# VHH binders against FAD synthetase 1, chloroplastic (RIBF1): the designs that were tried, part 11

Target 1, 279 residues: FAD synthetase 1, chloroplastic (RIBF1), of Arabidopsis thaliana (Mouse-ear cress) (q9fmw8)
Amino acid sequence: AEGLSPVAGGIVALGKFDALHIGHRELAIQAARIGTPYLLSFVGLAEVLGWKPRAPIVAKCDRKRVLSSWASYCGNIAPVEFEIEFASVRHLNPQQFVEKLSRELRVCGVVAGENYRFGYRASGDASELVRLCKDFGISAYIINSVMDKNQVSVNTEEEDSKSKERGQVSSTRVRHALAAGDVRYVTELLGRPHRVISRTRTQDLTSKRGRISLQTSSLLNLPPGNGVYKACSLIVGDKHPISCKVIVDTSNLYIETEEERFHNSDESQEFQLLGIEFG

## First folded at step 4 (VHH)

Design s29 (from h7 with G50A; framework vhh_8h63_2)
Fold by ESMFold2-Fast, scan of step 4:
Structure s29 (fold): chain B 279 residues (1-279), chain A 122 residues (1-122)
Amino acid sequence: as target 1 above (279 residues)
Amino acid sequence: ELQLVESGGGLVQAGGSLTVSCAASGRTFSDYAMGWSRQAPGKERELVAAITSGGSTYYADTVKGRFTISRDNAKNTLYLQMNSLKPEDTAMYYCAAKPSYWYDLSDDYDYWGQGTQVTVSG
């Protein structure tokens, strides 16, 4: 109805949510334990901040699929992503932002990580978020950082085994692992295989030698670094995934499969979206 | 484009102090959150300290109480003052930047320098 917020009565998780890694998933899980979970994310940041955007870790068109896969962790409720134009909130101080959440968006509570910062010039911290939420009558839940399961707390000559910050899951760690071509590690950090989406011409999807060449410029999100990836899957529409080998170089991505050709069911489309899952 | 150049690394005895600095050019420094990350051989990069454009700071538990991050917006320079250095602080130290907007300070840095080596003997 008119005048009601799309997230009214809900619990909003606060974060950047670029990678949708297991740390982001944990915020959604905690929100779902309290009420209807939403991810509150900002858009238009590159335009507002006057910088050239990087390739996203998750393609914009693929984010809903990822969030739908979280339903099994969230009491069978898929979190919904609610986008706010950053230009509309950039200059709000911490108090004004919490007031907007409480009075304009009418949320029942917030979930944020212990290192969350907000408000004009990111001046507000997690403790201020809790205090302001109390002042405005909404609940606030601060969640500890999710630790990377590849990091084991052991007594070694080279490490402080008691550091809780050691091995924290992060989007930075995901980008590093992708650049290194470590798709197994990427899968552990994301809790799912990394999927690259290509928007390409239908005519370019047929191959007489079981090989397709895609320009890296056709990719809607960040591929792994240059290398050969043998345990991949090609996803075309709702069809059964096709086992394939993927070769990534600086300008092109090559898909090799046992299929002589593959195509979408709707061959009349000029362009098609193609999904490539790594490992 | 934003360019980050680190300097000030070197060899220090355990228990000593060292300041590393990072000069930023090409963009408005004051609009960025800035951080220091480090990487030792065979280890993943660890964010050790960060500072928002508004001055709010973050420190990893491994360095809290020993390291101090600061910024000089007039000179477009970031500093990391390292005290009570330990052999396990030996690493390549990288300057990092991200747009100043609202999310976890310890995550998702967009611009990186080439690093400056800090070696702690002992």
Scores: ipSAE 0.368, ipTM 0.701, lowest interface PAE 3.1, mean pLDDT 84

Design s32 (from h7 with R27F; framework vhh_8h63_2)
Fold by ESMFold2-Fast, scan of step 4:
Structure s32 (fold): chain B 279 residues (1-279), chain A 122 residues (1-122)
Amino acid sequence: as target 1 above (279 residues)
Amino acid sequence: ELQLVESGGGLVQAGGSLTVSCAASGFTFSDYAMGWSRQAPGKERELVAGITSGGSTYYADTVKGRFTISRDNAKNTLYLQMNSLKPEDTAMYYCAAKPSYWYDLSDDYDYWGQGTQVTVSG
């Protein structure tokens, strides 16, 4: 009846993992140096907390692709995301949560950021996590925050680096950069181009005068702010990316390409996923 | 709906002190983690301090030892006490809120106020 824990013997990274930015990637890298890396993510947060849902930074269906891209940093092992219903753990105190990790999930260790908080009302801190892990016989590794890089390109006359604050990489910074339309900065924070996923009917993806029109409601994750983005790529299935220009407004996203590859049959009623990368 | 209203900003001389406050409404304040971020002209927005519903705190290295974040759950108010102010602390200061669930205090704030301006003369 009962099987083994999916993360048994593994090393779990602890965090919210909204953006899957380079700070989250660093947690996975450290976990991979110790054992099999997992991300322990909570689901059902908005339902439990009565919170207004926000568009995720990474589409749920696209998260595995992002984690697979981390394999080269993680000893050729792609981290696996393990989801827990937040309702099942929200009332556990710090000791009860660590007991669950050690005895129910049977993990060998945890990796967390220095500012991590956990347990009922977020009462537990990183120091308490280390002490409790020791009490339950599992390893704990606390990782220093990944700092935003203010690097000047070699032999270039770029903007004064003093104008940028040196701070921690965070999902908050990613959201602010997206809202500002600064997709280059978003790429630096994520360590990859931001990819927006749209779910549309196959028949609705027919190019009209080299333009595809998508409603914002078809998007599965957060687009960048209103504006014109000239260095983008359109991704359909396993096909080669197609260079495009993207225009984002309040209600629609327009994809302009010089290729006629997206003239599809008008008879298909099935949905397909379309990827848009902002470079 | 959730609302955050900052106040207390102004002009202060280098080496001086200032307290900014944030009045929260439309949610159960005691169930939320709260934070302060700032944005100076030409710079990125920086999270400077955070506090959980249980009172655990976080500070950015740029302000550690000079700024103190605190909350009054009875008054639904968040505070940032700023001491030993420097010209580099000149910025618009924003109040932030997120549900108090298990996460890094430096990450993923969901709601932001409109800001209050702090100017430090040199």
Scores: ipSAE 0.325, ipTM 0.668, lowest interface PAE 3.5, mean pLDDT 84

Design s33 (framework vhh_8h63_2)
Fold by ESMFold2-Fast, scan of step 4:
Structure s33 (fold): chain B 279 residues (1-279), chain A 123 residues (1-123)
Amino acid sequence: as target 1 above (279 residues)
Amino acid sequence: ELQLVESGGGLVQAGGSLTVSCAASGRTFSDYAMGWSRQAPGKERELVAGITSGGSTYYADTVKGRFTISRDNAKNTLYLQMNSLKPEDTAMYYCAAKPSYWYDYLSDDYDYWGQGTQVTVSG
């Protein structure tokens, strides 16, 4: 393709961006302080490396809403996600990847976490990223993990590691908290309530005795573990959130609400997207 | 598909040493970044150590200087050598793997997990 790249002159945050947690948000914040922020995401990782049945933490259709919510942290500019097919870059060594960023994509700089690895077989680290960026004339900014960056050590002898027991924010920690049903902790890690998206037939959205039943197979992203969740919100289209209780079991998710306003006059669509926020 | 089986856990005295291992079968082990995560009763799961397919390592501050992660690609085995063990190291230790192509160690979830091996440190 001819012309300037979609991210030309921008600042690109590098990472997997699975959960869009507060650590990923910090990368976007740092990028926004320097220039126009973009997230560089790889697409087709599962297909290239092998089929993966794992549910995403954030539904693909819901990612732009999450990034839009970051605008207030990013100088009123919502970060834009720029996707690269992993198959097109998987064999690039570290130097070739930085060359692509500089010469093909024409970015002005990169932001990455201190634990970032890149290039074929993850041969490049953050220090190599900085060195190669300098060689190719683009800026590189490495940030510490969110917890490390925010933690100031004031006691060198009696330092209590208990204050650090939550450690560094990661998608793994988000998945474990979800599996445990700890939606409050999930909200801390994400900086927002966890939202599950269901793709459900319009005709199946009718409440039966105050309860809506959804099959877990209709969910587009990872629900919390089996249990009862009393402080939830049901989101239907552009309507105001509806307070509800959610019961998650192995095969189904049940939504219980006192409001019977699932009255949708738009019968032209066979399927609708339903959002469920947990606490 | 990659399968992971941990072994080597057990009871050990404070100040002692223990090596846990993880045997991988299925897909090519050498293409994967490997990690050790632990979870103690009442605590969040913590990534303890990681190693890329190229041999670069990561250690959590809680274990840095005491634990050593290593891999033997010929035997498809991951190791965690634990020295100067403390009662606070008591946990179920899980082996984890993800493809080692362009992944952020801490921001990326591991794709494959073992069932865990219990390490109990008395004292």
Scores: ipSAE 0.023, ipTM 0.413, lowest interface PAE 5.8, mean pLDDT 82

Design s34 (framework vhh_8h63_2)
Fold by ESMFold2-Fast, scan of step 4:
Structure s34 (fold): chain B 279 residues (1-279), chain A 123 residues (1-123)
Amino acid sequence: as target 1 above (279 residues)
Amino acid sequence: ELQLVESGGGLVQAGGSLTVSCAASGRTFSDYAMGWSRQAPGKERELVAGITSGGSTYYADTVKGRFTISRDNAKNTLYLQMNSLKPEDTAMYYCAAKPSYWYGDLSDDYDYWGQGTQVTVSG
């Protein structure tokens, strides 16, 4: 009979995990090759530090769907995200953090990127993580940064050298591509279409002349920049995706479809979630 | 909110040196991890260097050994000393900041950005 650790015996990937991009996916893949994969994420940072959070790239309610889609890469095991309150680790130095992973959470190993920092004031680096994990009897695997493979035309020794000089896949790169309206590039960085989730009142979700109007304030995550997006899909509940055109303005998002009457929700629900995938 | 203003860009000959700086205001500078990103025309923005509140550094392979990131918390200023400059270093250089996420990737997901300063390397 073991303790209450939900990640006991598992392999935890360490990172911020905002975008859940292909770099984050690679950490989960490596964890899955070793044991049961988990993403270890921190919550409550902005509140504890007194700062306003930025709009997330992936809506909180949509994260499990994304992680479930990684199962096919992870030996048919969907990674599980385990959240730790930042307040509980705020004052832990590097040694105390690894001790918490080993003795309190009882993980078998960790996977982290080469640029990972941890512990009080981010004083620990990847080499310190490896050393401390060895001291506490858990395995540590440091993964090299995932390069943007769509910019590499031929995978030869010469091209490999040049690709190492190019930019790494990152949440920052995803945010810049979204702001530029380059949803094709966003799809390449994420390994999936970018899905924006809207939480809106059922009453307000009416198709007028083939158009649904949503306020940007109803969006739970970051939309792409202002523009017209012609190859999109509207996802409502368990229904098949509906082809649509999306227009993004500063204050509104418009969904245009050829369906004249579209019942998007159960009338018993006051609010509903809409998924919008950008192609 | 934290405000970042870059300066020190300009035209420099290949093989030369240049220092760009970033002045921070509005919030406690020492509580932020800081970085420098660059973007050349037709290319994606690339993070080239990062530094934690405690002084631990990151460098992209493209600039490692040539560029040095540093900070002066008393002056609320971030620096990037660029040596052995090459024409391919020509770019708009952006100052970046994120709350010092004590548990995160130094090369990823910065929250605050400046407007940039242009660096052009000729010859």
Scores: ipSAE 0.384, ipTM 0.707, lowest interface PAE 2.9, mean pLDDT 84

Design s35 (framework vhh_8h63_2)
Fold by ESMFold2-Fast, scan of step 4:
Structure s35 (fold): chain B 279 residues (1-279), chain A 121 residues (1-121)
Amino acid sequence: as target 1 above (279 residues)
Amino acid sequence: ELQLVESGGGLVQAGGSLTVSCAASGRTFSDYAMGWSRQAPGKERELVAGITSGGSTYYADTVKGRFTISRDNAKNTLYLQMNSLKPEDTAMYYCAAKPSYWYDLDDYDYWGQGTQVTVSG
């Protein structure tokens, strides 16, 4: 139905890609060393599985900005996220999925983490992926998990050495750090400041005594835990970032700044997107 | 929404064994990949073991050969059998779940409140 595949001749990174953390970035970097990098993502999971997903770490509308920031690591080529409807692959076993990658999508290769699982009920592992890719004539590259920069691994315990278990960078670690309010650690895991996007009525973007109040329900992605965050930036449209303090509680975010005008001049818009960077 | 409740933690002597369990409710358990993570005092949370809905398993190098993950889909229960326990295994143990179709083992959507395991020397 499509003619030529939009990822034909490319190298696709395989993963869930929730946080777009430095581990996901490493998959894109490795793909870019081989050919044109793509992230293969699934959409429509909630509809097919009948569940309510948790708040994403990266807002859907903000994902392209994040991937564009990876261009400097990927030979000045921003990875492109290629979305597949989950309904179209939900019944595919591991062999059928690799056949789809090779014959329908015509990819030249795949990159996946050592812990990657795929196919119906996640029955396929990284070893199976390599075998199946060989059977269908495409390259497969399995990448070791990216380790947390704050953990040190040593072969032996010595007086001048530090013995720590290695920690894999994961969306789970990002969620834990966010819940703890450790936005500095979040920035290390993401390789960028965490940005929360709010979809707010223009009427609600009026400062009252130097403060904007946003309901947590207006947020499109996961905020950090309850607390006071003094080194934040407010992003409004195409304007330069505005320095602010953010207070997060269970029901609201409060943004404090010396700026009085927090929305663009087009007051005819019912809603506006507001970016809040932590750290 | 899936709710996860851990149980079976406690105090155990070094070299001993303990089994922790996780009961799942609110969703069809067999559709989920399950995992155990732990957080020791002063350390970051780490994935200990994972199991897909199809039965494929993963173990962290720190626990390979000592811990066994298993699931009982009829009882909607996940287990972690811990043998040859060491003081460094002392941690809060957390149950985790995600839809078992297309996943990385370290990216979970649902979490329990944890159960404390303390290993004394």
Scores: ipSAE 0.103, ipTM 0.518, lowest interface PAE 5.5, mean pLDDT 82

Design s36 (framework vhh_8h63_2)
Fold by ESMFold2-Fast, scan of step 4:
Formats: C-alpha cells, structure tokens, sequence
Structure s36 (fold): chain B 279 residues (1-279), chain A 121 residues (1-121)
C-alpha cells in the first residue's frame, strides 16, 4: 500500500494512552517541540489477546476534546490520535516496528517514556528504540517519568523527608483515585476535571422531582466511586455548562440541577450524549 | 480470564531476604507483561518492578539493586526476590498483569489480592 500516511512528517508519541493523564500530555508536549504531534495508539487488543475489557477512563467519543485541550501546552497545536490495529503489528519484532514507523508511516520522529517497551512480546526497550530509529533515519526522544505532584512536599524539610517516595503519574493511580471518590486528586493526575459521558434518550432528559436518573449501564466511561459530588457540571451539546450535584450509587447516577429539561439543538434525535464533569 | 494469586509474604528482620511469588491461572501467561506493586500504610500504591514476556525489566529507584523480578512461563509464575530489606519496604505486595506492553510503569489490567510483607527492626 502506497500513498500519503496520515502521520507522514509528524512526531509520534508512543504509549498506552488509557487515561490521557499529565504523563501522556508530557509526551505530546515534547513531540510538539520537535514537529507536528501525534499519539500512536493500538486498538483491538481485547480481541487479539483474549483479555476481559474494563471501562475506559476516557470515553472514545471524548478523546479528541481532551487532546484539543492540550493545544495550549503544545505551541497551539492540538495533538491528533492515530490508531493502528494491534493485530497488524503484534508479530513485528523491534526492527520491523521501527521500519513500519519510518518507511510505511513516514514519521520524522518518536517520543517515548523511559519505561517504554515494544515489538513482539515487548522484546525492545527505550535504548533499542533510539538505536533503531537512528538506523532508519528518524529522531527518537526518551523522556523521564512525570512525578505525582501530591507525593511531593509543598514547603518544609520535614515534609520533604516524609515525601521522599515520589510516585509516577499513572492510569493505575487515576483508577484508584476514582474508586476512592477523590475527584480533586483525579483532576490533579489528569490535569483536567474527569468527564463521564452518558448516552441518554432525549425523552429522559426532563427533570423528575429535581433529578435526572441515569443507569450506570448508559455510561461510556468509568464514573467515580459511590458517593455525593457537590461541585459538578452538566454539559449538553455546545451549551454552557450547568452546575449540578451528582449522586453515584451501584446502579444509577443522579443529577440534581435547577434546570427542568435538557435538549440539544436537534430535538429530533432519539439519543443524546451528556457530559458530567466532577469537581 | 487470567487470575493471579500471591504467596510468600511474611515477617522478616531488617537486612533479610524474602521471595514473593505469583501464580497465574486461566489464559496464556506468556502473552502478558507482569508487575509487582506495593502499598504501605497511609501511602499510595506504587509499581516497584515490571517484566515483559521477553524478560525486559523495570525497577523503581527505591528498590533498584535490591529487588529482582523474574518469571517462569512454563510454570505460569512470577517472582520478586527482595534483598537487603528495610522497614520502609513494609507493604502489601500485589501481582499485576496487562496485555498492553508499551510501558512497564503504566497501568495494569489484572490484579491479585496481595501478600503482606512486614520488615521489623
């Protein structure tokens, strides 16, 4: 197959990109300093590897909005996510994978974390990535892990001593913080408020007794744990965010707001996407 | 589905050694990247070591040079050999696995129940 690659001439950040946390954002920032930034993501892993899928941290339909919000950190260039089928690359050894990036996708360079692994059975490490990129005429930049700000002392030597064990920002920390209902900590790890997307019938957007009820099965991504969240915003289409209180239980999510009904500009649609931002 | 069960935790004196193990059952162990995380009382969970199917490893700075991660694909078992143990190593140790192999320090999809390691003295 010949033709212009969608990422031709670009700089691709390599990673899992589950949470799109500040560590992933740092990869995009470094890519943007070099050229046009892209995130290279694999799809279809559950089908290929037979694993049980879990709820994503970021809804698929919401990922472009998150990446667009990174433009201010990336020299006013929003990173673009480029997806490749995992089945098409799973058997490539490290050399073949870098050859695909250089010869087929025609990228100008790569950015990866120091702990990045690649190629069949993850046989390649970051040092091998740099060497192979040089062999194929593309630039490679390895960056250090982003440290979790909440693990660092804010002021004193006493607190610095207590905070010696700094942790890396990770999707695991995001998932644990969400489960604990600590949406402020989630916001610090993500660099943005956590947004849950629900696919809801238009007819169900009318408030009943001051509440909108959503089944957890209607949610497209992971909500925070059971609890009451007072500082939330409801987003409907391109309208201004609406202040709300959210109650999460095992089966439902309840939105309490002063608004009595919600609809987007196209009232003929049977379903609408609702965004719910936590703190 | 992959299931993970840790064992080998216990009480050990400072300066001592301990090996914790993780037995995997279910689908193909050798297709997963594996890791060890720990959570000390009052602290966040941290990844201390990771290993790919091919044997490439990662270690957190806090344990590098003291801990060794290894795997036996024929026995579906992951190991963490811990040497020169310190009281600060006291934690619940969790075995983890992921089909994603891009970054050994990133998120894991399957977790065990944990095994407690207590270092005294």
Amino acid sequence: as target 1 above (279 residues)
Amino acid sequence: ELQLVESGGGLVQAGGSLTVSCAASGRTFSDYAMGWSRQAPGKERELVAGITSGGSTYYADTVKGRFTISRDNAKNTLYLQMNSLKPEDTAMYYCAAKPYWYDLSDDYDYWGQGTQVTVSG
Scores: ipSAE 0.208, ipTM 0.607, lowest interface PAE 5.1, mean pLDDT 83

Design s37 (from h7 with S56D D104Y Y109F; framework vhh_8h63_2)
Fold by ESMFold2-Fast, scan of step 4:
Structure s37 (fold): chain B 279 residues (1-279), chain A 122 residues (1-122)
Amino acid sequence: as target 1 above (279 residues)
Amino acid sequence: ELQLVESGGGLVQAGGSLTVSCAASGRTFSDYAMGWSRQAPGKERELVAGITSGGDTYYADTVKGRFTISRDNAKNTLYLQMNSLKPEDTAMYYCAAKPSYWYYLSDDFDYWGQGTQVTVSG
């Protein structure tokens, strides 16, 4: 016995899981069809690989809410995210990693996308994952990429036939759509409205002439590009959402409520989380 | 940290050849999977070639047999050799990088350069 593994007997989806887009959701859906679904996520990659930190697409504190929203797709079971320190696995070869999944974590199976790579220097691919899982007595399921089927922006016909389908859904497409301010496209890729979380002092949430000003440095995740967004919702704690207009510029984000529908007279210097949904 | 800067783009006649390069600055270039994506006016971005930290390569069907991706870890440089160029290869070409250890070789790269323009006249 090795004690209780948090994912013992479960089905773990393998992936990056940065955006929690519909492609990531599909991995969780497939896991849930087989057993108890988990997302196996690596943490500490920037530190180990020497990357400059970037704003995440989903705020760390907001990830559980997103996964809870997937329960209706997953047999009414919200997938649970299980984090592994990347430093602890970075030097494992493919066989050692699958052995860890089977013997240490005691998972019953894995779900991965067709393009999955793993192990030191990405020496393992999806077919190797399947073979090694079989050798260690766990099931492996490889799924096809979820394709992007959003609205077409431009069409140039060179021949009779044309293709309007985009490639696969990816975190890169989400980042590009956010930068372009295309919140409708972002919503299609995520399967949900994009929510930006700000950590701000309660006293700073008081409307000044119907406007709240936030510095971009207070945002815990990536906002959409500079522009005016008219179909937004402001979420403060467990209060009901408030319709608002949001203006994003390089240094600040402005929230405008019509009339005095929102006011917070709390003079507290304590920090709280504020959510802003786009579209 | 990894900084990517593309160069070598330009104008070339149909049937010609061109090499674009990507200079990377960082302590761990050899640990990254690298790729070249392109985007033509009014088209979506596509991954045309990828190379893992171990040297395994991927090519999109549109360029297979004509393009060659390679890397020089001693010089922290990624290359794309483009042969038999066609007008439809005209695009902005972007260098991209992501962790090679545990992630997909796909269009989900973490770091992108600013791009270099390749124009093929015919």
Scores: ipSAE 0.006, ipTM 0.292, lowest interface PAE 9.6, mean pLDDT 81

Design s38 (from h7 with S53D G54S D104Y S106E; framework vhh_8h63_2)
Fold by ESMFold2-Fast, scan of step 4:
Structure s38 (fold): chain B 279 residues (1-279), chain A 122 residues (1-122)
Amino acid sequence: as target 1 above (279 residues)
Amino acid sequence: ELQLVESGGGLVQAGGSLTVSCAASGRTFSDYAMGWSRQAPGKERELVAGITDSGSTYYADTVKGRFTISRDNAKNTLYLQMNSLKPEDTAMYYCAAKPSYWYYLEDDYDYWGQGTQVTVSG
């Protein structure tokens, strides 16, 4: 939705929200404990900052499904993502940005990580965010790193030697784990299996000799690195997931399944979304 | 575009100090947030320090109070001063850069150097 008022009275989590990893989920959980949770995301960053666009970790069309899965953690309320064009805010200093949150968006409070930076050239930090929010009459809550003492305590089944250190969950860690083909670690970082979305012609959803072939150009988000993935699921619409094996190479992704036809597909040239979930 | 080249790594005794540096190509360096990440064999990459284009700094708890990140925009150089080094600081240290972000300072950098090895013996 366009416009800024849809988050009025809500609690907005501030972050990049690229991967929607467990650190982002923690921000939404904390927002939900205070009021109605929203994620405030910037769009158009690459265009404004002159970066070459890279494949997203979560496909744009799949983000709402991920946020809906967080409802059970968020008092049975799915967080809503609210997008702001970065071009409209990039030149605001920290005070102007907080004023926009308070007066234009009319939020009741913000949640941000301890490393949050904002305002023109990232001139504001988390401490400044707290001070400015108080000045404008909104609440601010700063959340410590998701891989803090509480996360280490939950993982006490692993002895964890005194020399072992766990860093913050981040989109960079997710990208490196994906590139390495370590889908189990990706699942730990995301709190869910990684799902790749393909946009393909409906007529191409039939198996040919037990295999479905997709070009990597049809993928809407980042696949794991080249390799063989044996514990995968194929998702088509609202149908039950189909167990499959996935082979990723440089130009193609191959899906091998016992199912040879996908039901409820007409003879059309229309595109359909296909989900591939890596175990 | 930005090219990053690390230097200054080497072998140092526990309790010692070492400074690693990162030379960036061009004068666009001043528009980038910079960071230092490290990776030891069998461990995940860890962001240890970050500095925004405005000079705000971040340190991981593992190095806070021992490491200092700084930048010299006139020389297009990033520094990491490491004091009170421990054997567990042994790692490849990578220089990283991203265009100034208006949000979370985290380990999501776009440009990386090839790394410089730091070995701490005891």
Scores: ipSAE 0.041, ipTM 0.478, lowest interface PAE 6.1, mean pLDDT 81

Design s39 (from h7 with S53Y Y101E D104Y; framework vhh_8h63_2)
Fold by ESMFold2-Fast, scan of step 4:
Structure s39 (fold): chain B 279 residues (1-279), chain A 122 residues (1-122)
Amino acid sequence: as target 1 above (279 residues)
Amino acid sequence: ELQLVESGGGLVQAGGSLTVSCAASGRTFSDYAMGWSRQAPGKERELVAGITYGGSTYYADTVKGRFTISRDNAKNTLYLQMNSLKPEDTAMYYCAAKPSEWYYLSDDYDYWGQGTQVTVSG
């Protein structure tokens, strides 16, 4: 049998892929220059490793939309995410993992960052990945870390020593920028506006004088920190995005629009997804 | 549960050296990759070095060639040897840990200590 694996003949980017930031996007771009791009993601890490789960930066239901937006960078091919249960690969050593990629998944090549570690107890590094891929007849491409290109607009000599330091784009930087309410910086790190997804009952989506209240517990991914956000968009299905102001507090998220009524259909107990883009 | 306690911070002149240490207790040290992060006033917290149980290392470009991370698995202790210190290295230094399985050493860490202050005067 040929290419029956979902990623057979493809080029697989290796990484954690939590934030889908511009660093992750660069791995997909490099994969697309070589062949059909895929992201290989592990699921179930918190359960297997026994750590407390955190709110995701990208809602699970919204990941495909983000990857589709990368098509223009990837030769008009949207990268496809291929998920592997972490429990099924956790104990594989580096050689066994590359063997799985080559013989079971039948990939043509891999792309990874220079700091990538893999195999049981992270025993394999990028140089070992290259060596093993050569041994198994697949191509390997190691990509330099994507650096944060953000620049301070106002330059004061007294504050030059405290100027923003250029560093590697990371999920840690995204989480810290979100917590600080710096949605502009978040947009630079993600290469797109941050979108929060809410799962809300249709009957609870009532707008009077253009104000909607959502419980923070209804959010499927991490909102920015408490504050007022004036340059936002409300997205419902394929409807034209609605300009809005968003107020985030500890318990609730408030959406203020100039529309007198936001929802104009039957008030059922059915849930629907609501998108909120910041900045 | 994992507890991390840093020590060894202090004041040092530019060009000098300092070693900070981190004692781990509560869980098996071998189950964790260890790292050092720092935060200076007005700056974002940055990961400067990471190490696996087996000794594979990561260094941020800002410290590469000057700092050395190491671990003593028998003593459940992590070290950061800092050489050729610069005023820009002044920061609170935090010990960090994450499960040692399958990851980037530069990825986010899950467990943190209280920090130890390092001040470099020029």
Scores: ipSAE 0.037, ipTM 0.477, lowest interface PAE 5.7, mean pLDDT 82

